VHH binders against o26223. Designs and how they scored, part 62

Target 1, 191 residues: o26223
Amino acid sequence: MKLLWTSQHIKVTVHIDGKVSKMDVLEAIKTRRSIRKYQDREVPEELIDKILDAAMCGPSAVDERPWHFIVVRNREMLEKIPEVHPYGAMVKDAPVAIIVCCDSSLEKIPGFWVQDCSIASQNILLAAHSLGLGAVWTGVYPLEDRVEGIRRLFSIPEHVIPFSVIPLGYPAENPGTRDLFDPDRIHLEKW

## First folded at step 3 (VHH)

Design d56 (framework vhh_7nfr_2)
Fold by ESMFold2-Fast, scan of step 3:
Structure d56 (fold): chain B 191 residues (1-191), chain A 120 residues (1-120)
Amino acid sequence: as target 1 above (191 residues)
Amino acid sequence: QVQLQESGGGLVQPGGSLRLSCAASGFTFSSYAMSWVRQAPGEGREWVSSISGSGGSTYYADSVKGRFTIARDNVKNTLYLLMDSLKSDDTAVYYCARKIFYGSRYFDYWGQGTQVTVSS
């Protein structure tokens, strides 16, 4: 027997509470939904570590990788997030939240940190979904009141910008899937 | 200053049991995941087990699953490793380590270690 060096479909095996699921990348992308209701269950630190690893694997402008992450498990701190983020009411009910931040001192090209942190945020959502968790991206930047509220709440330095707050946990809802393909948004060769 | 101090090691026969303890001080113990890592003579470090800050999640290396149990007492700031059905291959210095949140293989503080010898 020899190793086969041919293009092949790669299947990802996900372990969830002793259960095993197989999900390829396209399936993960197409079936991910924003989840705002969570079970009263701890998310294992091993899964958070895998999610953060995936977040840091995203491309960044000129390889600047300006992202930093704050992981929040403290109930009192999670309960304070809705006070400074009006659309973050679900965060207080999540077992954990990840705050995606940009360290502006790491920025090599002005303005691209927003794209870098967006990529990291999306990778968190996809990784969480692939691991059997649910998550939702709640926007912080560019809303100045939210940026300052989150900075103050988590003692974030002035040179670091909080970008998004992503609560996550085991899903307590199943919204189903959506068909979002729109061929009218695809133009061949020219507009 | 963070301090981790292991105890409970010793000589035991194959099939025997030992209970290791790690006394933690200098930090908020319940806020950190903790791990046991071992090193046999002439070998690299091998991760054995981890437990979340709350104690709600536990993880084990395949070599020890079903034989070892990790536990913690957040009131006493103590980490435990309950070792059953010990084998000669379990002979090593066992270290208590504070887990860096990113990756189960990364640790920021270590104890001095306690020797476990499994011999007939």
Scores: ipSAE 0.000, ipTM 0.136, lowest interface PAE 16.2, mean pLDDT 84

Design d57 (framework vhh_7aqx_2)
Fold by ESMFold2-Fast, scan of step 3:
Structure d57 (fold): chain B 191 residues (1-191), chain A 122 residues (1-122)
Amino acid sequence: as target 1 above (191 residues)
Amino acid sequence: QVQLQESGGGLVQAGGSLRLSCTTSGFTFSDYAFSWFRQAPGEEREFVGAISGSGGSTDYADSVKGRFTISRDNAKNTFYLQMNSLKTEDTAVYYCAAKLYRGWISSKYDYWGQGTQVTVSS
C-alpha cells in the first residue's frame, strides 16, 4: 500500500484534502443519482480510500463482513469489462471502478452476504456522491455469465464471488432530483 | 444424501508433510468446485486452497502458497490437500467444502465435511 503513494498522488491529496461534503444524510440519500458520464479527470487515491472506509462501515449479518474490493484504474482492464458485462459500457469511460466481492470463507450465515454486499455497494454510491463524485451500480451477481466473466478477467478465486462493478469519476452529467415518495406503497395495520 | 469425509490428519513434526483427502458421495463430483478451509482454536475459519470444477484453476491463501497443493481425482470422487514444510502455525481443524460449479454462483459452499485435526509439533 505504501507503493501506491507517488509525488503526483501527494499533490492531489493536498489540493482535495478538506473538501468534505456538507450534505446531511437525508439530502445525500435523496439527491444521489446514477451517473454514467464522467469527466476525463483522475480520482485521487485519498478519495477512494475514504469511499472504501465508508463501504466497510455497513452492518453485516452476525458481523461476518465478507466483502473484498478490487480497485481498477488500468485503462486496458476497464476497456475489457463491457465484453463480459453488457450493461457496463460506461465503465470504458470511467477513470476508476470498484468491484465489490464476497469472500465466502468469511460467511457465517448462508445467503446474507448478498445483503452485506448490497449495503457495501450502496455505501460506495453515497460516499462517492458526498465527495462530489458520480457512480453507478452495475449488477454482476446472480447472473452466471457476468460472474464468471468478471472472475476470469480479474483472476478472482473460486471461493470469492464478484457482486457488483461500480464505475466512478467526476460527473459529466447532472440528471437533477427525483420525487419518489409513493404513499400507495404504505399499508396501515393490514394490506 | 451427500457426504464429505476428510482423512489423513494427525500429528506431524515441523518440517514434515501430510496429505489430506476428502472423499465425496451423493452428488455428481465433476459438477463441483472444491476448497479446503481451516480453523485454529479461538480464530475465525480461513480459506486455504481451492480447485475449480474443470480442475484447470487453483488458488491458495498467501500463508500456504508454495507449500500446499490442492488436486482432484474425478474417477475416485476425491480431492486432496498436499501439505509440505509444515509449521506449528498450520495447526488447525481442516475442513473440505464443495460448491456447485455449473449452477448459479452461490455465496456459500453447498456441502462441508466435519473436519480433521492437524497438529504440528515443534
Scores: ipSAE 0.000, ipTM 0.100, lowest interface PAE 20.9, mean pLDDT 83

Design d58 (framework vhh_7aqx_2)
Fold by ESMFold2-Fast, scan of step 3:
Structure d58 (fold): chain B 191 residues (1-191), chain A 122 residues (1-122)
Amino acid sequence: as target 1 above (191 residues)
Amino acid sequence: QVQLQESGGGLVQAGGSLRLSCTTSGLTFSSYTFSWFRQAPGEEREFVGAITWSGGYTDYADSVKGRFTISRDNAKNTFYLQMNSLKTEDTAVYYCAARFYKGILPSKYDYWGQGTQVTVSS
């Protein structure tokens, strides 16, 4: 019979405001929203560990896994990010931010690190949402002024490329869900 | 070189107070969780208290709750243990420790001081 794959159950356990709840993967994907307003409340180190574990589980081209992460909790440093990232004003109000970086010395296929770091960034957003946190992806690469500014601010070496800055915290806003399904973008068998 | 240096230990009478300091160098102070541990003669090293990166969270061993307070001063790269209502059972060598987040699992304490003696007499 099909006991191993029909009865095998993968459980996702989510901690929301200190309480345990279950959210399935499709629900997490469909209900995740960009969150730019945060409670004045610290995010436990355990939750950051779980988020980064999820980030590193993403697929990468030829398994190169070029990602590195900077975890920023220092208020003075968070307050300086908007100075080098014009659309990162919300970062100064977040209790923590994760900077997703590419170590070019780990790259095996030229150019695929962008997809690798995009996958890691999205996994951070989904994992944060599943754990009761809110987050937003603020773009750094490929905007040279932002790349240079973030590199200088966090002493990032020349062979490492800052890709995204993701502030996160307990949400202080609750945007509604969106219906984004568009059947006109689906083509059967041919264009 | 990373260095942690305790100060403020010594001899005190039961019911008295002491403030321990841990001065740090060679690390980015604001990126570290700091803790105090102690080891009494003939016993294993035990946790006393901790303060997180932001200073927003503190934790204490049940034996010291309400009597000891941990704090940090980021401008001085120093953190403290204020010890009030001292008991003879608080006699121990006190160690400061620092932990930096580095990965998926919670990291162990990366750096330790050499210890400072606290003796509480009856």
Scores: ipSAE 0.000, ipTM 0.106, lowest interface PAE 18.9, mean pLDDT 83

Design d59 (framework vhh_gefurulimab)
Fold by ESMFold2-Fast, scan of step 3:
Structure d59 (fold): chain B 191 residues (1-191), chain A 120 residues (1-120)
Amino acid sequence: as target 1 above (191 residues)
Amino acid sequence: EVQLVESGGGLVKPGGSLRLSCAASGFTFSNYAAAWFRQAPGKEREFVSAIYSGGSTTYADSVKGRFTISRDNAKNSLYLQMNSLRAEDTAVYYCAARIWSKGYLTYDYWGQGTLVTVSS
């Protein structure tokens, strides 16, 4: 294969035992599920790099891109997350977690950083799924005690707001797909 | 209309104690986190301590074990009990409230500051 993108894809495929197939965008969106059980396997740094690259490609209000990311692989630190996040129990069992943060000094339009960080979080979930990984979005913002607990645990400065904690790994569960299409939520021309 | 007013600053000897107060008005104080920050001459403003709406507290390493933050929601007041004061604690101390404003929670509201001087 002579196309640049094809060469990149082939290299990724052989590095992952040739089991990575091309997933249609609609298929990826429709089949992504929250995964909370992970195999006892390392996630290669190359996959984390691809996921973070995808996270930064999202649209943002007035192109402010206020996101910063903390990659946590240290087992001791992952085990402390449930102490400050009541619904983060699965994080201690994940090989890695990504904390999505907003640097408020980069914000150009008040309040839209929440949407920007939501977009980045969703891109992380979709990219992970497309690469054969499972992940789940655990909410931090706007719950004050969780925000400050995560800030304290990871030495996050006051001008930076932790938004979400996303554990990820190779999935150890398969909840199957959902058919969520509801035509009653679609209105033609008017409400 | 949102106001935060600090009081209790002054001159104190090293090893002494001081209690700072902050009176909040113009918003429902009990719903929001509140914090103390300080700024020494020629330095940037630094975090000292916070108390959240859920009651949890946090402290900067430099003051942990010496300072205690507390709140009285019935009186709309925030306090900082400062013990074992050091020369390095000399600064203007600011009360701040973390209010949901313009789409996010941030320390948008600050008091005027109260000067604490620790000198022998």
Scores: ipSAE 0.000, ipTM 0.118, lowest interface PAE 18.7, mean pLDDT 83

Design d6 (framework vhh_gefurulimab)
Fold by ESMFold2-Fast, scan of step 3:
Structure d6 (fold): chain B 191 residues (1-191), chain A 121 residues (1-121)
Amino acid sequence: as target 1 above (191 residues)
Amino acid sequence: EVQLVESGGGLVKPGGSLRLSCAASGFTFSNYAAAWFRQAPGKEREFVSAIYSGGSTTYADSVKGRFTISRDNAKNSLYLQMNSLRAEDTAVYYCAALAPSAVDEYPYDYWGQGTLVTVSS
């Protein structure tokens, strides 16, 4: 006999094109994929607000919560991102992008802001996926040329560090789900 | 249209030599680190050797001193010179072009379909 696993986790109900789909937390984590192709369709402000609420609910070192977010919908600004970010070509085709930033004045312990902003970035990706959107994390920090380029483009103060640029929209691709579980990476009691 | 195509595999006797080639197309190969991996029957895929865009190289301990990796960016090609071949080198050899940035959650790497090398009498 085999133990049957059923989801005992809180399910997130998403309305997609008038249809109701249910996604529990594990399903959201396991089925989220980087999406780089977007429909020519607006993302409602209400969904962006939900995504940013989720981003700010992540843990942070000593509860420093150093994150700030720039929401970019302006086509001219989106089109300039690839000029300062070589792997951000898809951003110009997205209806919206979120720039995750660290306000270094809020940092309480050195270096942990990177983990804090990583958590916020991942929460944006998961929240977007749970709401029927697609997104991709394009890296900015620690690449100094990208940090400087994004900072100048969006008038970001010197004490604020742009960490990631996350374009998002309704997906125009479906890359499918990956099976990534590798038991050889799990060590019991010691290495 | 992004492609990595391996060639040069075959049957060789212990102590023999083979030169593997990998032809890249559809992307700017010179911007990528390039690597060889192999997978023997019933075993995990393992790292063999890598050459970075700047020309520095690294090798698995099992092949160090016997294998030499090289690249020709003008020809969009990667090579693996294999000398002093042993039965345990028998595997499918894969060419890979590795993205220069690991900050994206999904690695943007390119892989070939592999070429078989059999070391046997």
Scores: ipSAE 0.000, ipTM 0.119, lowest interface PAE 15.0, mean pLDDT 83

Design d60 (framework vhh_gefurulimab)
Fold by ESMFold2-Fast, scan of step 3:
Structure d60 (fold): chain B 191 residues (1-191), chain A 120 residues (1-120)
Amino acid sequence: as target 1 above (191 residues)
Amino acid sequence: EVQLVESGGGLVKPGGSLRLSCAASGFTLSSYAAAWFRQAPGKEREFVSAINSGGSTTYADSVKGRFTISRDNAKNSLYLQMNSLRAEDTAVYYCAAKFYGRLIPSYDYWGQGTLVTVSS
């Protein structure tokens, strides 16, 4: 048989009609956008807990789960992040940020912690979006100046590596969504 | 039953020291991030210090260099060593625990509080 790829085969529908706050997995993936402008409104701890729960549900190499998370709400600390992270200007305006870290003492296979922490970071972005929040992944690792800057600011031990800083809040912008499906990038049975 | 019980509060002179303890029961503290918060009369509850499962610590700027948070997971306990106390440190101090697991909401576990009064 021959597989035909169209947007029809990846179509997403809202789980409960008339409830825009309810989102299935495919809708969350397809409609998530980087959000860098936030309302001046606190994010409840319960939502952060749901997001971190989702972050820890990612697969990891040999189930090493090396991730640790720092939750930053202190305004003074958030305002210092742009000093060590050139693309982190929006962090100072966010009500909260999550720093995704790797505890190298938990690593079982060298180098796979990067994939593990990437998975955790993406889960944070998707979970935030599904809960009506906006977030953006700002890269820390592998840029040594950013790694050491963030380590210094948050008293992170030498055996722990800060991987990403993810500010989040209720969105104050709506960039819309993109349909990026390209069937020419899918190869059947061989190149 | 899940409980956090604070102790060690009291009256102390400016410049004095106190050590607060928080005993956890009904759950394993090592699976939780733990924190101290305080609330002074007429003010919002404010963050004081936190410690994660790896032992990394965070302090509010108002207490950094004066307070030290620590945990003893074998004794299922959290501590706050308070040195160089000031009148503005007067507050009820609360122990809190936060679980980042799928089935337990975080910071639902709060102690009853212990009063710290710094004279004058």
Scores: ipSAE 0.000, ipTM 0.097, lowest interface PAE 19.3, mean pLDDT 82

Design d61 (framework vhh_vobarilizumab_d1)
Fold by ESMFold2-Fast, scan of step 3:
Structure d61 (fold): chain B 191 residues (1-191), chain A 119 residues (1-119)
Amino acid sequence: as target 1 above (191 residues)
Amino acid sequence: EVQLVESGGGLVQPGGSLRLSCAASGFTFSSYAMAWYRQAPGKGRELVAGIYSGGSTSYADSVKGRFTISRDNAKNTLYLQMNSLRPEDTAVYYCARKLYWGTIPFDYWGQGTLVTVSS
């Protein structure tokens, strides 16, 4: 057997059968970047299913898990998102987008759904990256005009709040990695 | 906008010393990590030394113990003290600021300053 390093994130071990190891958790967190340019290439349904499975695994206040997801692949609908979301111009060029929503009827205590949906959104970004995709979080809540625009565009009921729009696809850009460790932001024992 | 201006390069004999300076303007210098890179003849740019906003430093193995990176936040200036210089240290030296979007973590670059180590 030979162990081959294809990239710093992927190891290939070759026997009579090929084996592939994925990037570890810390590497995924450190190397994930916002991706706004996508290849003209379909994202398989099975990868979207894996991403949404990961999204639903996040911790949630009193386990309320209020998140719902809309998967948008229709080109005409993707092209309309920038009309109601000014910073969502890249969505029109993505092969797919996920809209993270809160079903307020599932909320057990007020306000914590924002943290719940933030966790789900970050898990989508990390899962996409680990699967070789690029994604970016575009904010919807708490901007009232964006919330109403997205609700109207996707026929979202009044008790459901659109939280974020996350376009994703195979990346057509490579912004590289960031080394963000800053010891000035760490305080030991006291401020 | 962001400007980085290097100085202090020159011709020096093996075993000699040089101090490089980088004058920064157009941003809050104290809030950013800074680095020195070099490009030797026939090679790509390599990281020589880095310094975080908090003062912690990192060095390439080839210069560790010989070079010292430092900063003066009051003067918006980055320094590289180079001791025990070797012919293989001959390169153009670049000052860089840490940037969010580049394929390298440092993207704002100066024009460079040439260091030649020769007898």
Scores: ipSAE 0.000, ipTM 0.090, lowest interface PAE 19.2, mean pLDDT 82

Design d62 (framework vhh_vobarilizumab_d1)
Fold by ESMFold2-Fast, scan of step 3:
Structure d62 (fold): chain B 191 residues (1-191), chain A 119 residues (1-119)
Amino acid sequence: as target 1 above (191 residues)
Amino acid sequence: EVQLVESGGGLVQPGGSLRLSCAASGSTFSIYTMAWYRQAPGKGRELVAGITTGGSTSYADSVKGRFTISRDNAKNTLYLQMNSLRPEDTAVYYCAAKYFIGSRLYDYWGQGTLVTVSS
């Protein structure tokens, strides 16, 4: 099956093998939505590889690239995530989740790892969208109970910080697009 | 991660001086807030002196005016100059490197160096 999805200014074609033949970056950014309902379909490993490649292409402070990723497909493990993340109920229904982590030993400038891992997380969301998948960022850091819960559940070392849990799959919902442009937030030359 | 190794401890008479050093290896030294702690026999660890990445210093009231903390980022080394030593300064002295990631504190500790002030 060839999936063609169009809006006023975007044309996205996803081949049966999951390859994207055309994408407008600006429109992809504008049409990405958080997806919390997934089809009962496995996501091919090849698509996860493409998503992780895109995640690692993000800019980072002084090129520190502190990110590590855990790919979770095990149903029993996915079902345990809501026990340590109260707002992550949808994770149990996803075929796969990616946990974005920071290896603190790789950070060169204090505090910038949060921005680095945010960039990696957003690239995962955009890459998933471009490949015909849906995903949502569920927050872990900076909530200590969630950080420790996820660390314990996945045997994450103390020098590594779990940052976000991103469930993904083929979407079982289709939210409309949003127009979020607000000119009152733009100031010319000074505040 | 950062590894810390203290040196310079020893036996000294009351009123004497010692200079402690802490050599850092592994991750970049200049990003850490550095501190010296001490632990006397049978007691908990207490903060002695701290120095920020920008060089601002702080001292416990018990050592203020007698001890001086400094850092050399080019040599990845932290120092504690201890003057006018007293028997109550007897303790194992620990070097610590601290790094805040949001609300999380990551701290790294050396193995300690013993300072004995006694005749």
Scores: ipSAE 0.000, ipTM 0.089, lowest interface PAE 20.0, mean pLDDT 84

Design d63 (framework vhh_lunsekimig_d3)
Fold by ESMFold2-Fast, scan of step 3:
Structure d63 (fold): chain B 191 residues (1-191), chain A 120 residues (1-120)
Amino acid sequence: as target 1 above (191 residues)
Amino acid sequence: EVQLVESGGGVVQPGGSLRLSCAASGFTFDDYALYWYRQAAGIERELIASITSGGYTNYVDSVKGRFTISRDNSENTMYLQMNSLRAEDTGLYYCARKGYFLRTPYFDYWGQGTLVTVSS
């Protein structure tokens, strides 16, 4: 059903003051935080579809778009991820995770798939945040043991490279604000 | 329950016009891109036209300038206006919406199709 009070382009998100409003792009970028604690609530499949649509809208080198995605909701499978990814302990507590993969057969220019999949991963994080969800990027590539562990766990073929595992759900934590702007990292015209 | 129902197909002479409708229910219509596909006898189903949630349109070269896709979000309906019809436009026309990526097995949602016959 349509919600009469929602934005036509962006889902309405609750702000800190309790008001429900559209989150603009700069607000989404500046307020997105890594979320590692999730409510015991299922994420609607419609929201996952929106997130994956956003993930595929990123730019890629020579328009190669090498990304593939595995969506994992099975609790037994989510619980096995920490066995092959030591920094992925929070994944077992998430209602869903997205595994971002590269199909190497789609690669047109060597090595740029890493940047392509990084862009897709960031778009997943931003889209999730804009929809009122929390997520965190857990790294897989370039660590060979994690790549092979994830490949084996999810029956990923040899020509496909798992890049990141992104658990997501409704947040059960509210990290504080960040002020990361550092003018000393900006150089005009030369180093 | 996602449901797509086509109407408007029929028999028309070459050079004639026909308007197809696709009535949608069971999902948030405004949030999805929608598609018209054509299935000719012995030929794989081909994408003819698409319209995004924002109203941007794309067409296969063979129908560009002759066919116009549109949507009415207030009525949850997508249209295909077909002008200057040719014998090669004959086929079953399906409206479609991409499936949920989490369905096992993954499948797109399709209407039952509406037959367009251009008499030669």
Scores: ipSAE 0.000, ipTM 0.194, lowest interface PAE 13.5, mean pLDDT 84

Design d64 (framework vhh_7nfr_2)
Fold by ESMFold2-Fast, scan of step 3:
Structure d64 (fold): chain B 191 residues (1-191), chain A 122 residues (1-122)
Amino acid sequence: as target 1 above (191 residues)
Amino acid sequence: QVQLQESGGGLVQPGGSLRLSCAASGFTFDDYAMSWVRQAPGEGREWVSSISWSGGSTYYADSVKGRFTIARDNVKNTLYLLMDSLKSDDTAVYYCAKKGYFIRSPYYFDYWGQGTQVTVSS
């Protein structure tokens, strides 16, 4: 029991640029920033595996878990993304991108796949940040031209909807932290 | 240099229990998923169990699910396999393996230890 207890209560260790640090969940949430400039360095497959594991751990409406992921490392394919996604120029410079998709055949409650894929996307951003990487969510759905462009480029089936493209890599910029707390958006007991 | 050292094997009667340990060195242990793989005399290698880098996710072969528990101590750089309700079919050399690529694929391994013998016999 002590052995299993130790494993269940292990604190998350963040590995940043070959160095080990411990970041708690609140710090990860509060310090995550959109990163659009990346070092010319490969992201180890082990880190992508950890990020995708985290992406699939999000809550999902009626546990439908409709998400699928495409991992893109091919430079020629990454260079084509900005041609079908006008605000995805930074993807050309990223060593890897993850495309978050919804398999509509797995949807149990109409429309909730958008929330499910949003949760998966945010978990990718947080997991990347906690591992010393930078990432940015570039929107695909609900913009029809981007959805069809990405679908065509990656041979995505008709019943699967590309939701977001998330380039990631070791950060080559530091935008600093933000304090976004606004007490005027908090109402006690009623509106 | 990557090193994996297994221990804790031995002779045990059917229905008994054993605890295997694997001491890891030469790499950042808490950056990798770890696995146990076994090989019975005259048989091929069989994947037994895997644990994610943090210990938050565990995976088991159908033959051992409910009887074996995989665990890790990232402070001590040690992997464990807790084996309950042992059967004669569990007799094998048990190997500690570093998994570097896919948590979803239990069959890909980067390194193997020297192994520890488990014999389940009356």
Scores: ipSAE 0.000, ipTM 0.142, lowest interface PAE 16.7, mean pLDDT 82

Design d65 (framework vhh_vobarilizumab_d1)
Fold by ESMFold2-Fast, scan of step 3:
Structure d65 (fold): chain B 191 residues (1-191), chain A 120 residues (1-120)
Amino acid sequence: as target 1 above (191 residues)
Amino acid sequence: EVQLVESGGGLVQPGGSLRLSCAASGFTVSSNYMAWYRQAPGKGRELVAGISSGGYTSYADSVKGRFTISRDNAKNTLYLQMNSLRPEDTAVYYCATRVYIYSGSYKDYWGQGTLVTVSS
């Protein structure tokens, strides 16, 4: 049985969730939420290392593992992200962000890098949640203006494609638990 | 405005039964996720039972087989039938719903709670 938050006061709710030090996989998947408000607290490098380790453990097409990661802690750089990413306003308030990139030179099968980087992005979100952090996936690819904006801002080479920007930190909000299972979406044997 | 009003709590002996009701207004019960949570003294709030808009039900392991969540669309009311009650079921029970606001965003609403005491 899992500890469920019950307070609608965000500080108390976040504090209750922060006390959960270990989750099984199903609990982590079912209770992960997009978090866009962060405490003014540093995220230790050890936790970032664990998150990136988890990101790289995702499956990839023909084991191409095309992902590269940029870890951004510099406040000036974080504050510039919303200028090139219209829906990335929360990034400037995060203590750290991870930019998930595809190195196209590592791609073995055309087009599957999108799925590979999606898997890496989701693993970052799940790992962050399991470690008591909050995160949100902000989309970059396939929006060309965002891709080029992020590329220029972080000096990303032309053969590398920025895929997502994931700000993370200790959560300062808790949107609550989810019940998204819909049996009408499940078809037995045929459509 | 969205409102949830609970009723049916009270004192009951171990092995007894109670039925909790949650009268909803400002939204349709059968079209939204609904749940019962409880909070015992000194503990956090825990999910007891949930029902999705599609009618799928879920239960905490501690109440599975003893409690039944249901709804009456005509009355716009959520129910929790509690059978074979135990002292450890003593708690304040809360009705909750998740209402769609806009694309991908939901807001949770809670009732005021109803006290259930299971004692001899």
Scores: ipSAE 0.000, ipTM 0.086, lowest interface PAE 20.5, mean pLDDT 84

